# Ledger of designs, part 281: miniprotein binders against q56419

Target 1, 326 residues: q56419
Amino acid sequence: MEGRTLEEVQEEVFKRHGVLVPKKELEDLAKALEEAGLLLTEKVEARLKEEEEKLKRERPMRLAGLSYPEGEREARAFLEAFRASYPGEGEEARVLLMPHLEPSRVPEVYGAALAALEKTPPPERIYLVGVAHRPLKEKAAALPVPFQTPFGPALPDLPALQALDALLPFELFNTPLAFREEHSLELPLFFLKGRFPEARVLPLLVARRSPELGEALKVVLRDFPGLLVLAVDLSHVGPRFGDTPLTRTLAEEARRRDLGFLERLAEGEPEAALAFLGANPTRIDGVEVVASLLPLLRERKGKVLAHRLDLEAPTLSAVGAGTLVL
Short names: E, the ipSAE of ESMFold2; O, the ipSAE of OpenDDE; V2, 0.75 times the mean of E and O plus 0.25 times the DockQ between their complexes.

## First folded at step 19 (miniprotein)

Design io10 (at its last look DockQ between E and O 0.94; V2 from the best seeds 0.88)
Fold by OpenDDE base, look of step 19:
Structure io10 (fold): chain B 326 residues (1-326), chain A 108 residues (1-108)
Amino acid sequence: as target 1 above (326 residues)
Amino acid sequence: GDLIERLEELAEEVIRYLKEHGEEELAREIEEQIKDIIEALKSGDTESAIEIFTELAETIARLLHRLGAPEELMQKVSWLIYDVARRLGMSPRQIYDMSKRFSRAISR
């Protein structure tokens, strides 16, 4: 009934079926559909509220058995295989940029991240900053609860999260439902928890650039030292993202943008990295995260360990992924 | 009313754990400190209440950590402390400092 009057519906039914349905019956049906819609909405709202209440206690795995193994033994073998997919050696990371793309698509990029983590002393805490693929009430959010993993729960660092909240001009603990299905945290966290089982975690999402977040985190990191992890993907090009099918030219542009971005970050020039992207025509995913964390990225030199532009053949689209250590 | 209720809830959780572990004297000390905070609040001396509470929060953190309190209790207590701190009208700096002290108290 998209924009049609009851009279128009009546006429259509008459034309199609030769039956004149009384207007009252159509009104009753419309009312019943509306009531059913309302009931459905209420049920959905009630379910969402229940899910939100559950998220006050823990964040369950959503991708176990899909993106990574659910069982611990299998999960460890998974980590080892991914590490083996990267033939190089890592470097010690104070800041790690790694992907959140489906691991099977870019195994060597995750392998590079694992290689870096091998050279990194076990941190007391991990600041895991992902990308919000759902709207947040604020520019950034945290979920201060245990995140389930095959290696056991990743426990929050509540004092550090509370300290961060205290320094922010907005409530950090907002939009818990945005974390429910957020892959940008879950996938990296698998690798991080597997490598550092005792590390506490600060699971953070960025929806929009927040300079305040970077400044607050700079203070917090001084008093609450830890590993900073940026869980971000790079270019998103092709039909899934509004472009033409992937061509050599489009792929070369995506790679140029990705590598140019990463290289400038590796030089300790995050503002230059952002400026290089301009309007971000290849839709680098991590722009808002990097823009939020400028104070933490400045003057830190590092190395690009891996990069891949991965083709999704069914859609002729591609996503860039990279691993950077600072 | 809500502040006092949250403070009492914090007290109850901590005191219960201490008593269950044979720390009756410490439980009494915590109870006395809670009473002092409530009295300060009733008298309108919020500054004194904040000072006592800040010290108490650190003490609670150290005690529970030393006794090997379960993670669930530590998390619950941490949130109760944070909620009380906000309700007391503690400044961002005061809350930050309290959280820093708490973290240090539970560090291995």
Scores: ipSAE 0.889, ipTM 0.957, lowest interface PAE 0.4, mean pLDDT 92
Fold by ESMFold2, look of step 19:
Structure io10 (fold): chain B 326 residues (1-326), chain A 108 residues (1-108)
Amino acid sequence: as target 1 above (326 residues)
Amino acid sequence: GDLIERLEELAEEVIRYLKEHGEEELAREIEEQIKDIIEALKSGDTESAIEIFTELAETIARLLHRLGAPEELMQKVSWLIYDVARRLGMSPRQIYDMSKRFSRAISR
């Protein structure tokens, strides 16, 4: 009945069934449907408020039993299996770029991250910067609560988060619901917490590039030293992403774009890495995070440890993932 | 909650813990500093209130850490201190420096 007048509905019912339904009965039905819709909206709004209040206290596991094991013993074995998927050795990281793609799709890329962490002295804190998949009220956000993991809660570094919030021109603690299902934090955190069980975390999301975030983080990192983690994926190509079906040529271009981006970052040239992507035709996922964090990436040289462009055969699509140490 | 209410909540949490651990003299000292902050605020002397509060925040962090305060209490106190600092109108630099001092006090 959307967009139709009551007269049009009445006429169509009469034409189809030979029955004239009085306008009052149609009006009563429309009112009842509107009232039912209002009640459903109120129920949804109440539920969202309940979820938001819960997220102001803790962030529970959402992917346990789906992407990683829920039990601690099984979770430890899972970490060992992923490390074994990468036979090489890592290097010490001051900055680590790692994926947030489903771990089973790129096991050696996560394994390379674990190899880097083995060479990295346990940090007091981890600056975990993911990509917001839901809208934020500001360009960036944090959720300053314990994040549950199979290895116990990842506790927030409240003094560092508060110092960061004080330096920003916007409220950092602004969108709790955006963290509810945010896998770009949860999946990397599983690996990070498993290897650094005593480190506190700063769980950060970027929705839109924020030069202010990068400048503030540069200041905060001096006084609150720790490991900076960019939890980002690379190229997204194929029909699932609004592209043509995956061909050898498209896959080769995506791989070239991924590696060219990572290599320029590894040379300490983040502006050149962004310029190399241009309009970002293969939809590299990490551009807003890198663009926000330029002050922390400039002149930091390092190494690309791993890369995979992972095929989604049913959708003729692919997603790139990489591990970079700076 | 107004600024005074937040200050009183902070004081209640810290003083209760100190008394439970036999630190009656320290509890009285914290109570007197809270009173001094409130008196400065009532007289419109925000600068003095901020100075006293900044020293108090670091002292609270050091005392609770030394006494082995549980993580839940440390987090609650950290938030109360941050909330009070903002309601006092402390500048971004003042809040940053206070947070740095708090972090140093609990890292040893």
Scores: ipSAE 0.830, ipTM 0.937, lowest interface PAE 0.6, mean pLDDT 91
ESMFold2 (binder alone), look of step 19: mean pLDDT 84; pTM 0.824

Design io11 (at its last look DockQ between E and O 0.90; V2 from the best seeds 0.88)
Fold by OpenDDE base, look of step 19:
Structure io11 (fold): chain B 326 residues (1-326), chain A 108 residues (1-108)
Amino acid sequence: as target 1 above (326 residues)
Amino acid sequence: GDLIERLEELAEEVIRYLKEHGEEELAREIEEQIKDIIEALKSGDTESAIEIFTELAETIARLLHRLGAPEELMMKVSWLIYDVARRLGMSPRQIYDMSKRFSRAISR
């Protein structure tokens, strides 16, 4: 029925089936379909509203048993295996950039993050800044509820979240449904909660660059000290992302962009890192996060611990992941 | 009406917990402070209401923390305090400072 008149539908039915369906019956059917569609929409809306109400209490695991083990014992073994996949030693982190890609794709990159966390004194709180893969009502959002993990709930730091909200020109506590299935927080949080079970968490999402967020967080971090974690992926190249299949040339360009970005961040030059990307032709995921957090990244020197461009063979596409300590 | 209702809800949660833990005197003190805030609001003295409330919020945080209140209650109380603060028309700075004090009060 897409764009066809009732008369055209009637004619088509007649041509195909030799039956002239009265216009009234077609109208009744169209109305019934419309009513059914409306009913489905109402049901979907009601379900979404219910899910939103649930998210006022807690954020359940969505990737347990898929991306990581649901059971605590198995989850601990998972952490150890990932740590073992990185042969190096970490460094103390005040800022940690780590991936949110499927862990099995880049185990050594997560291993590097764990190595850094081993050298990091337990923080009172973790500012976990992820990427919004769904639209937000504002440039950034927070979900101020417990996040479920195999290690128990990651509890929010409500006073710090409230303080942050107070300094922002927009409502921070917006778009709770965007957090429901957001893996950019869930996956990093598994590793963070496993390492720092007592740390409170500030789950933050960035959809669009917000200089206000960085300035507000700079103030908040002074009074509410903690570990800043940027949960971001790097380049996204290949057919899944609108490119040709991965070639050596495309992979080299993606790596160049990723490493050039990370190295400039490691030098304490986040503006230079952004400028280096320009129009971001390889679609580095973390650009909006970094752009939002410039005040917190400036003049902080650090080290790139790991990088990988991981091939997704079925789609001949690749995603970059890295671990950076500042 | 909504402000007073949220304030009363805060009072109820805190007072109930205090009474359940044998802190009847503290419960009465909290109740009196809530009444003072409501009276200030009724008289149009919002500034006094904010001052009393700010001190009360910190007091509540310290008391509940000292008594070992469960996280669920702490979170509920934190949100109620924040909601009341916004409804009182507290400035961003006032809310920030209140949150800072709350955090310090519950720090080990």
Scores: ipSAE 0.891, ipTM 0.959, lowest interface PAE 0.4, mean pLDDT 92
Fold by ESMFold2, look of step 19:
Order: C-alpha cells, then structure tokens, then sequence
Structure io11 (fold): chain B 326 residues (1-326), chain A 108 residues (1-108)
C-alpha cells in the first residue's frame, strides 16, 4: 500500500481477483498494519537494547561453525592447516597488516600472517584495528569486553583502552551494537588468539579517518607496548561493488593498486601509499585505517609476504587480501 | 554523592575479596585510604583526594593481582577506578598516568 491510494488498491484487487473489497475494509487493514508495525518496532528496539546490554559484558562468537571450528581441538588443527598453506618463512612484526576476508578464500594470506606471528615475540597486548561495517556514533570505537574464541576469551586490556579513551576528544566506548556482527575483528582475532593466548586485546574499529586516534595510539603504544594489527582488506571490484563484471583489465588494475599500496607501506611511506590510490577507484578497504594511523606507519620499513585478488564467481566480483609486516 | 557511592562500591568489592582471603590487615589499610579520600572530598581538598586515589588504584591492582583475583573482579575494579577518576575531575594526563601504573602493577 506504500505510495498507493486505497482506491487504487481496491481497483487492483478487483482487476486481479474479481472481488470488490469495500473501502472501509481496506482502511481498517491499513490501520491495523500501521499498528502492527509500531508493535514490531517496539519489539525490535527491546531486543536490540537487550543485545546491547549483553555486549557490554562480552562479545560472543558469531562465526564459529561457519568460518572456523567451534571446538578448541579442531580450531588448533585449523590454524595449523592455514600455516601449512604458506610454505614460506615469516618475519618479526611490530605492525602486521592482515585481511578480514573469509579465511577459506585466501588461505595462504592468513598462513603468511601466522608465519609472521611465529617469528614475533609474544606481545603483552594486541592493538587490533578493524573496519567498521556498521555506522559508529564517532570516527572510531572500542568494545572493552572479552571476545569469545575457541581458544578461550580474548581479554581486553582495560588500562590501555582507558588510557586511550582519556586522550581522545570523543568517547571511545560509543557503539556496542556495531561490534555484534563485526567480522573484521572476529576473523583476525581467531588467528591472533590462537598464536598469542596470553595477549590482551584492544578491539578497535575505524569508521572514518581519525588523526586523533593515530596521535593518541602513538602515545599509548610507547607506554603500553604491543603488536599493532591492521585488519583490513584491499581492492573490491565488480558488480557487487558497483562496477561492470570483472574483466582481466579490471582484475589487473585491482592487483596493481593492491600491490602498489602495500609496497609503499612497506617502504615506510603511508602518505605516498594513500596518494597512489587517488580517488581509490578499486575501493581498497584499508584506507581509513591507514589514514588514521599515519604516525605509527611512517618510516617503518617491512615486507609484503602474500597477496591474492580472490574471485567471487557467483557475483563476478573480486576482493584483494594481503599480508604485510613492518 | 554519586562519586562517594562509587568509592564505597570500589571499597566494598576490594575489601570483601581481601577479607575472604585472610588479608584483614590489608583490608583495613584499604578501608582507611578510602576514608581519607572521602574526608578530603568533604573538606573540598580535591588535590589530596586525587593523589591518595592514584596511589590507592595502583595498590589495589597489585594486591588483587598477587592474590590471583578472578578476571571478572579485576575488570569490575578497573571500571570502578576509571569511573571514580573521571568523577574526581582528573585530567586526561592524570587518568593516563594512573592507567599506566595500574597496567604495570598487573603485568608482574
């Protein structure tokens, strides 16, 4: 009935079914649907409030049994299989860029991240910076609660999170519901917690670039040292993302953009990496995170360990993923 | 009012745990420091309250960590401390430094 008059609905029903429904009956139906919609809205809001209160205590696994195994034994075997998919050696990371794409799509890219973690001394804490896929009330947010994993809870580093919050011009703990389904934290965290079971975590999301976040994190990292992880994907091309169907030319451009971005980051030139992307025609996912964290990326040289532009055959689209150590 | 209630809640949680673990003397020491903070606040001496509270926060972290306090209690205490610090009107730098001292106390 949206956008139609009751007379138009009445006429349409008569044309289609041969029944003339009196206008009063249609008016009563419209009123009942409006009242039912108000009741459904109230139910939805009540359930969202309940879920929000639960998220203030813990963040449960959402992808267990879907993207990774629920049981600890099976989860450890899963980690080892992913490590085996990357036959190379890693390097020690002070900063690790890794994907948040579905792990089965880019096994060697996650394997490269595991190889880097293998060479990395166990950190006291992990600064896990993902990409918000739901709106945040501010430029960035954290959820300072245990994140459940098959390896046990990933405990928050509350003193470090509170120190970070104190330095920001906005409340860091601002949008709990945005974390409910946020795979950019959950998927990397599975791998990180599996390799560093003692590390505490700062689970952070960026919605829009925040120079303030990067400046504050530079201060916090000096006094609360740890591993910085940029949990970001690269190019997004094809019809799922608003392009024509994937062609060889579009795929080559996406790979060129991905690798050029990663290589400039590896040279310690994050501003040049962003400038290289220009208007970001292949929609590299990590730009807002990198733009926020410039002070932490400058002059830090490293190496690209892996890259894949992975085809989504059903959508004729592709997503890039990479592993970079700095 | 609300600040004092938060201080009393912090005290209750910490003192209960210490007494349950046979640390009656430490519980009395914490109780006295909380009392000193409340008295400083009632006399309008916010600077003294902040100074005592900052030392108390580190002491609480060290004691609970040494006694193997469960993570649920450590998190609750950490939040009560942060909430009190903000209600005391501590500056961003004061809160940052307190958080750093808390963190060092629980890493040992």
Amino acid sequence: as target 1 above (326 residues)
Amino acid sequence: GDLIERLEELAEEVIRYLKEHGEEELAREIEEQIKDIIEALKSGDTESAIEIFTELAETIARLLHRLGAPEELMMKVSWLIYDVARRLGMSPRQIYDMSKRFSRAISR
Scores: ipSAE 0.860, ipTM 0.948, lowest interface PAE 0.5, mean pLDDT 92
ESMFold2 (binder alone), look of step 19: mean pLDDT 84; pTM 0.831

Design io12 (at its last look DockQ between E and O 0.92; V2 from the best seeds 0.89)
Fold by OpenDDE base, look of step 19:
Structure io12 (fold): chain B 326 residues (1-326), chain A 108 residues (1-108)
Amino acid sequence: as target 1 above (326 residues)
Amino acid sequence: GDLIERLEELAEEVIRYLKEHGEEELAREIEEQIKDIIEALKSGDTESAIEIFTELAETIARLLHRLGAPEDLMQKVSWLIYDVARRLGMSPRQIYDLSKRFSRAISR
């Protein structure tokens, strides 16, 4: 029925089936379909509203048993295996950039993050800044509820979240449904909660660059000290992302962009890192996060611990992942 | 009306917990402070209301923390305090400072 008149539908039915359906019956059917569509929409809306109400209490695991083990014992073994996949030693982190890609794709990159966390004194709180893969009502958002993990709930730091909200020109506590299935927080949080079980968490999402967020967080971090974690992926190249299949040339360009970005961040030059990307032709995921957190990244020197461009063979596409300590 | 209702809800949650833990005197003190805030609001003295509330919020945080109040109650109280603060028309700085005080009060 897409764009066809009732008369055209009637004619088509007549041509196909030799039956002239009265216009009134077609109108009634169209109305019934419309009513059914409306009913479905209402049901969907009601369900979404219910899910939103649930998210006022807690954020359940969505990737348990898929991306990581649901059971605590198995989850601990998972952490150890990932740590073992990185042969190096970490460094103390004040800022940690780590991936949010499916862990099995880049185990050594997550291993590097764990190595850094081993050298990091237990923080009172973790500022976990992820990427919004769904639209937000504002440039950034927070979900101030417990996040379920195999290691128990990651509890929010409500005073720090409220302090942050107070300094922002927009409502921070917006778009709770965007957090429901957001893996950019869930996956890193598994590793963070496993390492720092007592740390409170500030789950933050960035959809668009917000200089206000960085300035506000700079103030908040002074009074509410903690570990800043940027949960971001790097380049996204290949057919899934609108490119040709991965070639050596495309992979080299993606790696160049990823490493050039990370190295400039490691030098304490986040503006130079952004400038280096320009129009971001390889679609580095973390650009809006980094752009929002410039005040917190400036003049902080650090080290790139790991990088990988991981091939998704079925789609001949690749995603970059890295671990950076500042 | 909504402000007073939220303030009363805060009072009820805190007073109930205190009474359940044998802290009847503290419960009465909290109740008196809530009444003072309401009276200040009724008289149009919002500044006094904010001052009393700010001190009360910190006191509540310390008391509940010291008594080992459960996390669910602490979260509920934190949100009620924040909601009241916003409804009182507290400035961003005042809310920020209140949050700092609350955080310090519940720190080990």
Scores: ipSAE 0.894, ipTM 0.960, lowest interface PAE 0.4, mean pLDDT 92
Fold by ESMFold2, look of step 19:
Structure io12 (fold): chain B 326 residues (1-326), chain A 108 residues (1-108)
Amino acid sequence: as target 1 above (326 residues)
Amino acid sequence: GDLIERLEELAEEVIRYLKEHGEEELAREIEEQIKDIIEALKSGDTESAIEIFTELAETIARLLHRLGAPEDLMQKVSWLIYDVARRLGMSPRQIYDLSKRFSRAISR
């Protein structure tokens, strides 16, 4: 109704339908529409608050039956099939970089992560650091609740999470709704919980570079030792991501960026890895996580176990994924 | 928030569980230490309140762990302790150290 009077609406209805609607009826309709819109807004807000309160108690599986099996027996078999997709041996990880891309797209990359976990002593806790795909109120966030999996709930390490929150200049427990659909935690967690069923978890998201997070985590990891997992993807190239259709040249550049980034991390040179990416022309997914965690990555040498730049034929696009142990 | 209400909620949860498990003497000791914390707060002696609370929190963690307290109670108690620590105005370092003590107590 902005810019229109009730008389103008009345005239339009008459021209179109040959019926003169009294001005009073149009006034009543306008009031009813306004009230209905207000009630829908309030209902949506109430439902979002309700969902947020549920997430303060637990985080349910969102991808069971879609990305991995819902039943525990089938989930165990799925885990074993992914390990078999990587014929190599792993190495012990104190830090593990692994993907969060749909598992069926990069089975040997997840298999390499499982191979590394086979060589890794069961940790008391896992620091699982994903990439926020929804806005956070702060640079980083945690959701300190059980995350459901086919292998049972992944329980939070509350003392470690509380210690971390105490050291940060912002509230760590700040955006529960951002976790509702966050696959960068759920997909890696399936593999981690399946391999380390007794480990507690610190489920963390990074939206923007937070040097404060890395410094605080360095302190926390000294007193609450565990496995640090960077759950990140690599290059994103092609029309789905704003490029021309994937060519051999673009694919070669994406692979070069992915591997150059991973190899510099493997040399214990995370600043050099970030500098190598410059403006990040292939949109490597893990930049904000690595930039936040510099104190935990410096001088820590390791090995790239697997890499794939996976083609999305329908979109002429590709996404890179890798497995790195440090 | 209301610091006294949080302290009393913590006490209620812990004391109920201790009494259910025949630990009447320990329940009375917890009651008395909660009262000591409240009295220190009323007299403006926040430093004493923090010291008593820190020892009490670690003791609660050890007792509940030894008695096999269910996970939901352990989580509720962990949050109440954290909330009280923040409302007491404990420094980041003090809260960090408290979290370490709690973690060690439930690992044994």
Scores: ipSAE 0.856, ipTM 0.946, lowest interface PAE 0.6, mean pLDDT 92
ESMFold2 (binder alone), look of step 19: mean pLDDT 84; pTM 0.837

Design io13 (at its last fold request DockQ between E and O 0.86; V2 from the best seeds 0.86)
Fold by OpenDDE base, look of step 20:
Structure io13 (fold): chain B 326 residues (1-326), chain A 108 residues (1-108)
Amino acid sequence: as target 1 above (326 residues)
Amino acid sequence: GDLIERLEELAEEVIRYLKEHGEEELAREIEEQIKDIIEALKSGDTESAIEIFTELAETIARLLHRLGAPEELMQKISWLIYDVARRLGMSPRQIYDLSKRFSRAISR
């Protein structure tokens, strides 16, 4: 940090390590590093390198014992309780949009996803598309390794991942460290693995809209059929996200945006859904994912099963979550 | 040099597994095909090398699957095949088709 701007540090870290650290995280890290006197010491680099090498073999659970139970028996009871929280019946899904928010915040939304999965024949493979909350070297990435779950490892579909990589103009297998702490895959995968223990998985992250990804996936899905899952949250409003504290007006706008987005997707009009959001003033999380997957969402009709705008009281902020079947 | 090294690594892993499971004849057949690929590469006949490799990769996938090879080995072999395919200069379509064949071979 000797005389370098946070942007220069970000660029250097990106160039050196292939990880774009968000400016805020860099600020927090810089602050934490400033407070801790911890220069990115040779020790931190060595640790990151070690973690990257481990990620070549498997992605360990990070949220076991926090967001969901670590033990299989308790994990099964957890699934049943979440399913019970949704009183309705599901529908067969070819495409499932579900949240990646902390499960305890929106249990009935995850319950609706489970209800849909109950009506869905076991897929050979699951295309799990999450949101990159950390920067990627490319617009999208995959981690082609087993993901640990309480139900055993979720195994990758390597041939399908390789086929996808072959059709993309960029290297799909990039930025493995972005997957280390990414919850947008881990939380949905818990529910998916619990329901479909034999399904292979393609764990994908989207950082920026990639039309190429959608076109490539359309081809791949023809030859490698499976369930497409969009693991996305909806509106993010309040002080944590740069707004004023949640008001009735702000909550109503967030709900309007969320439902308007989901309803247009349910009608098979993903371009209309994106157009409806415009500049995305309520910060719907899944915009870049949907924008990347347009070819797969067009003309598919479905149903919104659940929606919730959940208040985080300590921060007076709220996050939208929904479950949509196509 | 890197291509031949990766091809030899693939051969070694597959041949070792086959011999460990009493499939000595199949191991010899694979060894012969690897030699044919290397000869084609040395002669500058990359097209023939790609053709032989594509068929060999499918055969390897089918054999290992039939023998119940462990997941870790299957993943290693999948990556070695993919690495060799890229180093051979296979087109995106050729790699795609290879992956499709591999997937079909391990699904039966």
Scores: ipSAE 0.894, ipTM 0.960, lowest interface PAE 0.4, mean pLDDT 92
Fold by ESMFold2, look of step 20:
Structure io13 (fold): chain B 326 residues (1-326), chain A 108 residues (1-108)
Amino acid sequence: as target 1 above (326 residues)
Amino acid sequence: GDLIERLEELAEEVIRYLKEHGEEELAREIEEQIKDIIEALKSGDTESAIEIFTELAETIARLLHRLGAPEELMQKISWLIYDVARRLGMSPRQIYDLSKRFSRAISR
């Protein structure tokens, strides 16, 4: 009833259908619809509350049997196959940039990450920083619960998470539902947990750049040393991402932007890497994470181990993925 | 009121576990320290309450770790300690140091 009185509705019904509906019956109908809307709202709120309460206890696997095997034996064979997809040796990482793109699309990029982990002493904890694909109540968030994997639960490092929360000007534990379907944590975590089964995890998401997060993490990492992982993808080009259809020129630009970004990060120049992207015309996924973590990336030199711009032929689109060790 | 309730919940969980594992003397020591914290709070001596609580939290972490407490209990205790610290009005630095002490206490 957009801007109409009950009398106007009654008159319109009579004009169209030749039936005079008493005003009382229209009033009763309006009240019934209002009550039905309240009931639907209560049902939706109850369902969301139930899901949120589950996420306050654990984060279940959502991509097992889809993106990686559900069984532990098959999952270990999967890791071996992915390592074999990268013909080369890694380097020790204190900071690892790796993708969160579907693993089967970029097997050698994940294989390069595994090669780096092979050279990396097992850390006590992993700071896993992904990209929020759903809104957060704050610039960043964590979910301080076990994340299930085929290799067992990835246990949270609660003291480190609590230390981090204490240093931030906002509540770190702020949006559990945003983690429900967040593949930017689940996909990298599979590989990390498979190689470091004893490491605890700080599962973090960035929605919008937070300099405060980077400064707090710099402090926390000194007292709670561990592996910092930026779980980010690179260029996103084509119609699926609000762009023109993929052309050779657009693909070449995306590759140039990806590699230029990674190379500047590898020189320990994260501000230059961000400046190189300007308005980010190829929509590199990792910008807000890198912008948050500047204090942890400055003057850390390293190496780009792998890169692929992966074609999505059905959507005329492409996504870039890379592996960087610092 | 809620602060004292959280302190008593922390005490209950720790004391139950200690008694179940034959540590009656340690359970009494924990109970006494909780009483000391509550007395300090009732007298308005928040600074003493924070000091006693900080030492108690580290002690609890060491005891439960030494006794092989299950992960579920350690997580619950970690959260209770964090919640109490915040309700005590501990500064960010104090809470950070507390978390660091807890982490060290449960390391091998």
Scores: ipSAE 0.853, ipTM 0.947, lowest interface PAE 0.6, mean pLDDT 92
ESMFold2, look of step 19: ipSAE 0.848; ipTM 0.944
ESMFold2 (binder alone), look of step 19: mean pLDDT 85; pTM 0.840
OpenDDE base, look of step 19: ipSAE 0.893; ipTM 0.960
ESMFold2 (binder alone), look of step 20: mean pLDDT 84; pTM 0.830
ESMFold2, fold request of step 21: ipSAE 0.839, 0.838, 0.816; ipTM 0.943, 0.942, 0.935
ESMFold2 (binder alone), fold request of step 21: mean pLDDT 84, 85, 84; pTM 0.836, 0.841, 0.825
OpenDDE base, fold request of step 21: ipSAE 0.884, 0.883, 0.882; ipTM 0.956, 0.956, 0.956

